# Ledger of designs, part 7: VH-VL binders against E3 SUMO-protein ligase pli1 (pli1)

Target 1, 154 residues: E3 SUMO-protein ligase pli1 (pli1), of Schizosaccharomyces pombe (o94451r108to261)
Amino acid sequence: YSRPFAPVVHSRIRFRKSPFYDILEQFNAPFVVPACVGTRNTISFSFHVTPPALSKLLNDPKQYRVYLFSTPSETIGFGNCLMEFPTPQMELRINNQVAHANYRRLKGKPGTTNPADITDLVSKYAGPPGNNVVIYYMNSTKSYSVVVCFVKVY

## First folded at step 4 (VH-VL; framework fv_spartalizumab)

Design m12 (from s08 with light chain Y100L)
Fold by ESMFold2-Fast, scan of step 4:
Structure m12 (fold): chain C 154 residues (1-154), chain A 121 residues (1-121), chain B 113 residues (1-113)
Amino acid sequence: as target 1 above (154 residues)
Amino acid sequence: EVQLVQSGAEVKKPGESLRISCKGSGYTFTSYYMHWVRQATGQGLEWMGNINPSGGSTNFDEKFKNRVTITADKSTSTAYMELSSLRSEDTAVYYCARELYYDSSGTFDYWGQGTTVTVSS
Amino acid sequence: EIVLTQSPATLSLSPGERATLSCKSSQSVLYSYNNKNYLTWYQQKPGQAPRLLIYWASTRESGVPSRFSGSGSGTDFTFTISSLEAEDAATYYCQQYYSLPYTFGQGTKVEIK
């Protein structure tokens, strides 16, 4: 039998459609940010930008971006997932550089949060060691799943 | 229903320039790259270049870099390929093809019917 | 530039026979972090535009008959037609999208006797 024993496929999160961008590719399997009530926590993972995505990013940087998405883990299987960060009390670092993004819900309404644009912080090299993601956070009442995606913006 | 329709056959003299159109319909024109691929009679496929219709950015194979121009008109959903300083070896069928990126990046899922170009003195 | 070399140039077989076509790349088109081979196969019949058959080296495009299959990884790829039918007479091309410029193999012509 010539097929690999297990498929090397990332589980894809289906986010609610946005008029401002299309998700073209997900670079990593969803990474769980566990609930953290009353304490601090830190999680880290890595991802690699695929060669085709890197080519488009380098040749068309105003149309193609790399965004970090987050959604409550409990909803991940339902589709139409809301873009929502674990807590406004968080810090995101890509390759040890702080990502400046708004982690707060606009006017407290669900679905009003934008993903974090990390394009300028990611390595423009598709090989090792890849891109390191670190999230420092506190006071998250539920778990969240985080993915890094290649997007086309409008 | 996706359709790519190219302009008709051309007969040219060496030194002239060629302009071929490719009109897309049945999809959002600005959401897909448009590529140009040629094929000389009895020969294989040769990639020439591409355009992102949304922003107008282009890429070319170095063999064509100083002779080829690719443009797109969003209002008419039409891509254009112009090849200047024509030589007899430019005699070929020219195709436009759409690039699908969603999980099938780099695949040409839909092609135009082809435009036959003959360059002879 | 990545060079793709196809063999044989021409394959002449009878209906019902197995056709095996080779495509070799001058460098790997496997991206190890997602385990994808950026290699596609197209069918071109005389007077027609190419038709996409296989992508990711082994994934069959929707609507493509099951007798067509692809295999291989890295630099060595195989395209197989398990039981040739008269309508399979065509030239088959491999193509890589690992890097620009996109390149095609020179093609293998499959003829039915």
Scores: ipSAE 0.051, ipTM 0.671, lowest interface PAE 5.1, mean pLDDT 86

Design s08q (from s08 with heavy chain E99Q)
Fold by ESMFold2-Fast, scan of step 4:
Structure s08q (fold): chain C 154 residues (1-154), chain A 121 residues (1-121), chain B 113 residues (1-113)
Amino acid sequence: as target 1 above (154 residues)
Amino acid sequence: EVQLVQSGAEVKKPGESLRISCKGSGYTFTSYYMHWVRQATGQGLEWMGNINPSGGSTNFDEKFKNRVTITADKSTSTAYMELSSLRSEDTAVYYCARQLYYDSSGTFDYWGQGTTVTVSS
Amino acid sequence: EIVLTQSPATLSLSPGERATLSCKSSQSVLYSYNNKNYLTWYQQKPGQAPRLLIYWASTRESGVPSRFSGSGSGTDFTFTISSLEAEDAATYYCQQYYSYPYTFGQGTKVEIK
C-alpha cells in the first residue's frame, strides 16, 4: 500500500543487473529520501548486517562487499531500476565516517552511477540493530529510495 | 515525562481498514524507532513492524507486509499504523513501543497504552 | 525466523517462593562481535502494556526490583524472581531483537497461591 506524502511500503528493489556484482541480500526496507528543493535536508536510518553475511565479509573480503544503492522512488515498482543518487551534492556517512563515492552521473545520464562501496565503513563490532547511515543533501527535485545490500563481486 | 499516547478503540467489519496513531512526547522523536506490536485476546505478543521516523524506513513481519502501512509525521511526533482487508483474526490490542535506533539498550523501554480493535461480522 | 519457546505455561506459587522461567531460542541470539545476547524480558499485568524488566539477557532495567534477574547465553535463557510478592502476578515474555522479524515467546503466567 502507498499513501500521499507518506513512505511507500515496498519489498526488495530489483536493480538492473550488473556484470560486476550480484545482489545476494537487501538489509533494509527501501528508505525514502524526500524531495528537497531550495533547502538542505538530512535523513538517517540503520541497517543490520546478518551474522552469515558478516562472516563472509570477514573471511572472503575480496569476494563480498556491502553496497549502498539508490533509485528514484517512482520507479521501484517496475524492476530493472537504475542506480542513481538524489544529488551529486550529497554527503553519505556510515557510523559517522564519510563515504568517499562518486555520486554524479556520467555526463548527466541516469543509470551510469555505481553504488557506494561502504564495506570498509561497516563496523565489525556493531551489534544489532547495526550500522548508522546519514545522508546530507540539497536540491533533489524528486524522492529517492535507498537500500543497503550484500553483494558478491566479480 | 516520556509518553506514548495512542488513539481510541475501534470497532470494524471484515474487509474494512484500520488506522491507529501513536503520539510521542517528552523525548526526541527522531532518535527512536517506533514499533507496532499486537496481542489477540488471551494470546501472546506479536511484532508487526517498525519505522525510523527520521527518514521513514520500515521493516515488517512478512505476514503483514501486504496489508500494513507504517508512517510517521516528524512535525507532530506521531506514528501511524494502517491495516487493510481486516479479518476477525485481526481482533487484538495494538501497541506502539519505542526503541533507541543505535546500538545501546536496544529494547522497548516505553509502550503506548494500547488500542483495542474488534473486527466482527 | 527465530522461534522463542517459554516454559512452563503457568506457575502457581506462594509469596516468598522462588519462580524460575525458561526461554529457549531456535537459533543463537548471541552476537559474537560484541559478545551480547539480544534477549529481553517483559512483565505484563492484565489490561496493561508490557513493562521492560531485563535487557541483554541479564541487565536489569532502571527501577526494577533486585529480586528479578536474568541469565543464560546463546539459546537457553532463564528469568528468576528470587522471592515472589503478590504484585508479581503477571505474564512474563521473552523477546529477541537479534534479527528481523523481532519475535516473542508465548509467555509464562505467574499466579500467586
Scores: ipSAE 0.007, ipTM 0.515, lowest interface PAE 10.7, mean pLDDT 83

